# VHH binders against Probable cysteine protease atg4 (atg4), part 3

Target 1, 320 residues: Probable cysteine protease atg4 (atg4), of Schizosaccharomyces pombe (q9p373)
Amino acid sequence: MELMARFLERYLHFAPTNTEPPGTLIWFLGHSYKIEDSQWPEKFLYDSFSLITITYRSGIEGLENMTSDTGWGCMIRSTQTLLANCLRICYPEKQLKEILALFADEPSAPFSIHQFVTMGKTLCDINPGQWFGPTTSCSCVARLSDQNPDVPLHVYVARNGNAIYRDQLSKVSFPVLLLIPTRLGIDSINESYYDQLLQVFEIRSFVGITGGRPRSAHYFYARQNQYFFYLDPHCTHFAHTTTQPASEETFHSATLRRVAIQDLDPCMIFGFLIRDEEEWHSFEANQKYFADIVQIFDSEPQPVETHDDFVLDENVEDHL

## First folded at step 7 (VHH; from n3 with T98R L107F)

Design p6
Fold by OpenDDE, last read:
Structure p6 (fold): chain B 320 residues (1-320), chain A 122 residues (1-122)
Amino acid sequence: as target 1 above (320 residues)
Amino acid sequence: EVQLVESGGGLVQPGGSLRLSCAASGFTFSSYAMTWVRQAPGKGLEWVATISGSGGSTMYVDSVKGRFTISRDNAKKSLYLQMNSLRAEDTAVYYCARGYEDWFGEFLSDYRGQGTLVTVSS
């Protein structure tokens, strides 16, 4: 792919070099790259580019009275991005086009923007064109997964913000995507969560974070020290359909972007992929390193109504 | 034809404020991230701020953080830069550019306007 070549050339030879000390690690969705010098690891660059990025789309047909999700679809697209990359990790033998088809901008696609909009209305009474919050997004993914058993991925959404209940999870077959919609502070992430947040990126089952921006959402996939790399959904491309497929290049980011931990928004969805019992045991064993971010209990004491008080605004003017 | 036309520059005293505008035409404005860059006398182009297509994401160079605000009106195909607490170091020609600026300071813009001069002087 020409775009990939340009990307690699840019960050190997033209872009600023890595300023972090040699010997540090870049954690990338559960594995790591060693930084030996000031040069970006080529494999890191390759893998970063290779991630699926689902952004805003225009020219969408059948989306109520709308033709684009620009301006409101940020959380949905970032959630799609998380899910798409989760599927890629879970099923590396699947072709990219097959995965992308699940997210096609047409009503019949299982995880289309259409399906999200419909499900948002059904589950949470969100009107078409309104922003999704983390909890709503998670609920939609879970329900859409349930409605599409031919997609071999189950979804478990944490309860009460960040609690996993063993008795509930035991009823879910593998592979299962754990989604944890949580808030780690008010305006920013509380420093008490810093170490745990760093540790999350080192977890083998980690498949990314959605959110993390003020009244907006990115997909965070990697960490170097206190910097987090992310994919940005806020560029609009033409709709991708089965009859008119978009260029594959539109599903890749040709830019590295990072943000410091202190600049992260505390509203986030954590994703963890559990493919078997062994991975669950590993996850459970390592949960102690991020126990305030994800909690594990035997059973839910009482049914709890979840409220999604997170509101996203994609058109926020900074009043500086 | 892609066109970007900046306005709002001028002479201002230190501590003053200016609001720059950029009128865009010839492309789907909302589909593109937009960027402000500046060029001080005798210096190269410097990234200032970027806003995503929807306006939901913004980035700033550290030196202007807390002082400058980038915004956009997609309906009006306009980009804005509110500049507060201006300093002498902010003196430059400011350009509106179509495209993204990444964390590493690489310009991904493909078009920019003719610029508007901002002079901060007592």
Scores: ipSAE 0.006, ipTM 0.254, lowest interface PAE 12.0, mean pLDDT 89
Fold by ESMFold2, last read:
Structure p6 (fold): chain B 320 residues (1-320), chain A 122 residues (1-122)
Amino acid sequence: as target 1 above (320 residues)
Amino acid sequence: EVQLVESGGGLVQPGGSLRLSCAASGFTFSSYAMTWVRQAPGKGLEWVATISGSGGSTMYVDSVKGRFTISRDNAKKSLYLQMNSLRAEDTAVYYCARGYEDWFGEFLSDYRGQGTLVTVSS
């Protein structure tokens, strides 16, 4: 945490100031800060700089014919960022380096880019170097988390668009990461979603949004009015491995970046971390404020059952 | 070397008051936010209050709002916690720490004092 104190001191001397009036709220992963004196609240800066940021890497071994994900890996890296910060919340007793080891740039690390690429080929027939979309990213995270014995986390990906089913959730253990891949417009965010998008940042279980278009994906963690703060994966650092760990500084951002809602890409993955029953009930109680983004039902509808549901063999009449 | 030394703990009846102090040395005190955390017997660390380097901004955990006041004297390199209307639930070892509790609930473990015990009992 000495690093975060140095980042904060550096930022206070060299960074742009807040542009919004006193009394304006900033919403950071379901918590708020009030602007009192037109400067960034010091706590907001500290919290922002403490987030893990996973970016492009170079010098990667074992990634077929490639040694870097620069230019194609930003959705993967933004998804890794969301997952890493979630795991840090779930397992506060683990040291930062233990969490970061799970994302090492080597085949043996459970959430490495190698594992994402392999899973993307297996689940979606996507080759290394091809773009990962939101649905592919969610599917990969869910499968990779299921096979990781060291840091259990159930990942529930929304079904039938944006639906979450209570009967399916009741059968799994907490903690649960809910991932909702959705599209809030065609070329840009449809204005009908603006208020709901703002409300999502006020939800206590909210752990961020991963989203964007090819070469332009980011992780969004806070908002102020219609400005959204994000972590940028498009900086390339040398690969992080168990034998040559990358510097901790390469996993943090010491600056604030924000974008106006009009410039957001409508393709998004919404993440919510539910650690126990009380957090689930709180999430349920607040879902009405973003009902077009996330829907909750008791059970998944099933197709009408008929006598014809059985599979017919080609040579059934040749029974001997 | 960074050093933080807490004092002012003791035994007090419910409804009573105590003032904790923390003497700081080995760093530019006015450049850093300062924090009080507490640890009840057999429990983990809990954030209590934070004050900015200038002293102009304060934050408190909900359970102590209106009862506790954090303050600092930058000239004396000292941090204070005025605790009023004390309850049995406030019984803990109180530590001063440099910096903020981060989003993940971690504090700079190398930069906290030895603690001072506050016991609230009839």
Scores: ipSAE 0.028, ipTM 0.466, lowest interface PAE 6.8, mean pLDDT 83
Fold by OpenDDE, last read:
Structure p6 (fold): chain B 320 residues (1-320), chain A 122 residues (1-122)
Amino acid sequence: as target 1 above (320 residues)
Amino acid sequence: EVQLVESGGGLVQPGGSLRLSCAASGFTFSSYAMTWVRQAPGKGLEWVATISGSGGSTMYVDSVKGRFTISRDNAKKSLYLQMNSLRAEDTAVYYCARGYEDWFGEFLSDYRGQGTLVTVSS
């Protein structure tokens, strides 16, 4: 309860200046806020704060020979952030504590850093302490979801050029999280994708983007024009466990951060939540607005696994 | 014991005004964000407005922006809702609550009053 006061005071004090003209819209996970003046809508700030942010942790037990994921775990943490918020969106009636328990920093938690590290090694031969790429992260989430049927969310990962295949998807029950690992350029996002990228944030089923930073990963959840708002996983907090739960405050960001489209890294994961057939039809109908980012086909012509994992270098940022 | 007691509800014509009050006791009032929520007939609980512990920050649901003002007096341990330009759709039981509603629709409140009825009718 005290968090609201702290949050509002902090945001009002530290929020960047809204330099965009009045009348613009902020798109927040498929929803919009009207900007009537040069100020940030308070509700937008609060909603941003309310999002789960899973950051680096220290004091982790049972994580091979490591006690922290600081410096290498940003893709994993940002992916956890996407998944956690997706689950909250899908099941708003579930308590926050219950959702966070799935991501506890202990081996038994279904989507723990431990499970990601183990799965990364198993699926992609990634050694503990190494950075994950988008494809690896998606594969891990999918497999971990499969291994935990009690978590009421299925995961479908796009393959072979960001393609969703209808015949494959039809075999997956709702609700389903669509994960689309993609690269929208070499050094930066190709301008040909700009409009489509903007449109993605307007999609009702949109649940965020993971990645999008040079040699690091953030969780992107909103945009205003060509500015994208993100949660940063690079703050280290003490481990969250069943026996020693971390404070709730450590799972929220009281800092509003944005980056211009030109400064986005082209390597990223798009997430879309489909809860029923109606939402799928809506998604499919709107796919035309971002058809170069996400493709939909009836069937896969040749099941070829492309291992295009780009490793993010987190170590360079921590020393700057 | 934490207590929240609402008052000020009643019958008002469209375009009219009401001021709701909530008396709080049993906790450090200034340390908590306070919220007004309402429940219209046949509808679920709806967030209306939130004010920070210090009173320095406020937020409103879009439908009441420019018409409603949430305020507080920490010395008196009181929460207020000034409602102007009332509409038929504002008809509801209004509750004072300790807490706030997040993006996901979870009402993060541990205490809520018994409510006061506001009826807007010609």
Scores: ipSAE 0.329, ipTM 0.700, lowest interface PAE 1.0, mean pLDDT 89
Fold by ESMFold2, fold request of step 15:
Structure p6 (fold): chain B 320 residues (1-320), chain A 122 residues (1-122)
Amino acid sequence: as target 1 above (320 residues)
Amino acid sequence: EVQLVESGGGLVQPGGSLRLSCAASGFTFSSYAMTWVRQAPGKGLEWVATISGSGGSTMYVDSVKGRFTISRDNAKKSLYLQMNSLRAEDTAVYYCARGYEDWFGEFLSDYRGQGTLVTVSS
């Protein structure tokens, strides 16, 4: 009797019914599966189950006056989920437990909620217990990754909204995780982004989307037509520490879940993992298919010294 | 209870052929994907081939494509691996298993048999 084997068996047997006809493609992190009958492709179910899911935790020590992130931590947890799965791809020789230890609910773990909260205060003046937005989440991931030499990963957060600058990327060694925080509409996804949003799931380098609104953030890893499959962080488990590890099953989804594109929040972080020059060139060649989500330029525009704009500020005088 | 019993292993000269069988019991065989994995002496577990529950989809590791054929008989609850043009590097214990190699390249399985030894030498 293995607990993970029983959990996987239940996942496979109790998956909800597929509604899309034979011939329909599912796109999972740049890989496709074809529906051959009315049932889910078996490989898709195994791949979906295999993803690390990081959720709310309770009984957390050392988190200021709080012992749980229930109700406020879902953006952090969805971002941890994206990063954990990215690291698993980068370091296939590491065991799952070694990856999960990096996300333990304790101050010493490099990607703990403690480290996110501390970094969010430092970088963005977000108090513990306040909701993390996409920009704060990206900044925290980048800084925390720079501080962890044991699992090297350069994190490049898009500049000036959604821009990637070639001259800045040429200065770093692979692997590189590109994070693009962006907003694809006001209340819902603007239809002008639909095709581009679908296209990103077909990109080899794609490692997922984390996004949403307070108490409603998720990690999205696959799509079928205009349905998006996600991992749900809104289940509370007891804290995971290196001396008292949580059961492995608490890091896997109990069910396959999807949502229609009309119900997606437009606030998103797009993740792409680039492990070598060939992957970079492939990403560049495909960027044209989602050019409004990610922009690539040779160099960042330099600031101009003069401040002659629509409204003048106190810190700048005209010349002479 | 779930049982997977491999058979058909043995000693074969390079270039020879061997057919492995796996008898399944204790579960609805046609509802599960089935996989062959192997472990060479002193090496880790290597995924070899997978076949869907219906038998309509097959996948192989590159080193065995064109030489090995996975098949199943759902009425007899049996899984097979036809191994042709055998090479010394195919020497391993071969296991029958439920499941697929997962997205991260590790075998994601809830049950595995005891294995059958295949030795390829001259």
Scores: ipSAE 0.175, ipTM 0.598, lowest interface PAE 4.4, mean pLDDT 86

Design p6
Fold by ESMFold2, look of step 9:
Structure p6 (fold): chain B 320 residues (1-320), chain A 122 residues (1-122)
Amino acid sequence: as target 1 above (320 residues)
Amino acid sequence: EVQLVESGGGLVQPGGSLRLSCAASGFTFSSYAMTWVRQAPGKGLEWVATISGSGGSTMYVDSVKGRFTISRDNAKKSLYLQMNSLRAEDTAVYYCARGYEDWFGEFLSDYRGQGTLVTVSS
């Protein structure tokens, strides 16, 4: 704990200077902090530090012809980051090391890079070492989560673009992680999405965004006006395995980082964690503030029964 | 060098009260949030209460709300925990720490004291 305490002290001591005036709110996963002076709220700094950051690794065994995901794995690592932090929220009784073991860099770990790569090939025909896009990420998380009996989490990936269907959600047990892969513009975030993007961070169910930079994925968890705070997966550490666990420090950011909205990549996965019926109703009531990002409907359009189509072919007798 | 020294622990009957104190030195006390954390026999550290650097914001674990009060005197560089209506499950070593409960309910700190024992027993 002393090594981790020194790492935390460095983080707190070298946090960048706040550039926004007193009275400005910071929104962190649906919770707000008011800046009362020129300094960051201390709670915000501690909350930011506490988020799990999963980054590139080296010395990985059993990953086909590769020993590292440096340069190609950042979408996988950012998705692992989102999922790991969700699992910490869902299972507060579990120790951090138990959560991190699920993401070990070995084939037997249920959310390992090995499992993502295998599932990406199986579901989406993505070869190992190829860029792992948002659609592949969502599909993989959903399938891998279904296969993990030890830490149940139902992952609902938006249907028919960005649609969520109430009747489908009513059939599954909480907790549910909603994943909405979407693109908010061509080269950058279209200004028509700005207000909605800001509103998303105010939603209590919000658990972050994976994406935001071209060919360079990050996990976004907070905003201050039009600045967005993120975790950076592009630091390479030695592999984390059950026999050789990586140091806890390698799962935390060394610096508070932010980026302006105009520099965000429009390719995003929005995550919302719904733990009970009350949280669903709250999410549903606020959906109008980001209606272009996610849509909610009662039921998915059902296939039409084709029984009535027989009429055309049954007229042969009358023809002759 | 940061120093945190707890005092005020002891043996008390259920329903009784104790006031814990923590003397701080080696840093600008008013610039840092302060926390009480406790460790029951054979258990891990449990966050109890946090107070902001200014003293304007307090937070408590649910099990002590309404019974415990955290306070600070920035002029005297002292942190306090008033514990009322004590129960057997409050028995623990209480530590004064510089830090906050994090987003997941885990205590994050860079410094803590050596602790003071509180025993609640008939």
Scores: ipSAE 0.341, ipTM 0.719, lowest interface PAE 2.8, mean pLDDT 86
Fold by ESMFold2, fold request of step 15:
Structure p6 (fold): chain B 320 residues (1-320), chain A 122 residues (1-122)
Amino acid sequence: as target 1 above (320 residues)
Amino acid sequence: EVQLVESGGGLVQPGGSLRLSCAASGFTFSSYAMTWVRQAPGKGLEWVATISGSGGSTMYVDSVKGRFTISRDNAKKSLYLQMNSLRAEDTAVYYCARGYEDWFGEFLSDYRGQGTLVTVSS
């Protein structure tokens, strides 16, 4: 594991220069750091490095007639990144290699790209090798989590756009990952959403955003003013399998990366991890600060329905 | 190359004090956070305390808060751990390391010393 120590050394040494003045806060998954010396807070660098990053892979076996997801898999990889880091938070007793095995590039791994591709075809008629959208990604995660009972994380995908229904959520045991696919503008983030987007990063239960457009999806985990820190899936490494595991360093970012709010794509999946009732009450109390991104209602409206209470015997015609 | 050398360990009675030192060489000491980590007999590695490169920020594991003080002297390239009110459960090999406890509560480090043994026994 001296390779990981050398990789960490390079990450720390080559981090880009902070541009924001002393006193500025960085919000990382609902926690904050203050810029004291105009340099990055050291703990922020270590916390950022520690996040699992899942990227494109090559040499993949059993993926139809393809051997790589380079160029089309970035939404899947960014969604895997969000899910992997959630599982690390939920199960701190599990070793990193146990978490990474769930995402191995082989059909038997429950959250493999193989499983996403198969589920995307089944649920949404997305052909293998085509780009996944945010809604498809959310649906796949929810179904894959349901099919793997030894993965104790329940997934609730927002209904009717961005709505969470209390009566539906109350039937699911904690921990629960809330996924809200939302569009915050047409070509770029509408400025009316800026404050709400910034507030989301301050929420304790926040576990990140996956979002973007074809060939340009990322996982966003922190913000500083209107800059957003992200993990980039667009590097290709050799496939990770249980019999030939990829080097651990390939699951960590080589650099600290950020982007300005003006350059964000408005298509996003918001992730919130709720581990118990106290976290739910906190999330609910703070939802008002981003009410246009997430809505909470008591129950889902049912569609209008016709009630036939008998078996139809004959037709009866009206007369004028 | 990067070198971290711990010293100051020994046998101490419960309630006693020890001061651990770590001499650093081969890197710009003031640019890096430094950490003490320990390994009790039969146990895994436990993070104890971290101090920022400037010395302006410190963090401690709950079991040592109020009893241990981490400090550094950047001019001497030295890291210290003042351990007061020592208990039997503080018995461990103490390592000086360049690193931090990460977001997930695990120790993340690129360099570690060979350690110094602290035994708390009457």
Scores: ipSAE 0.353, ipTM 0.712, lowest interface PAE 2.8, mean pLDDT 86

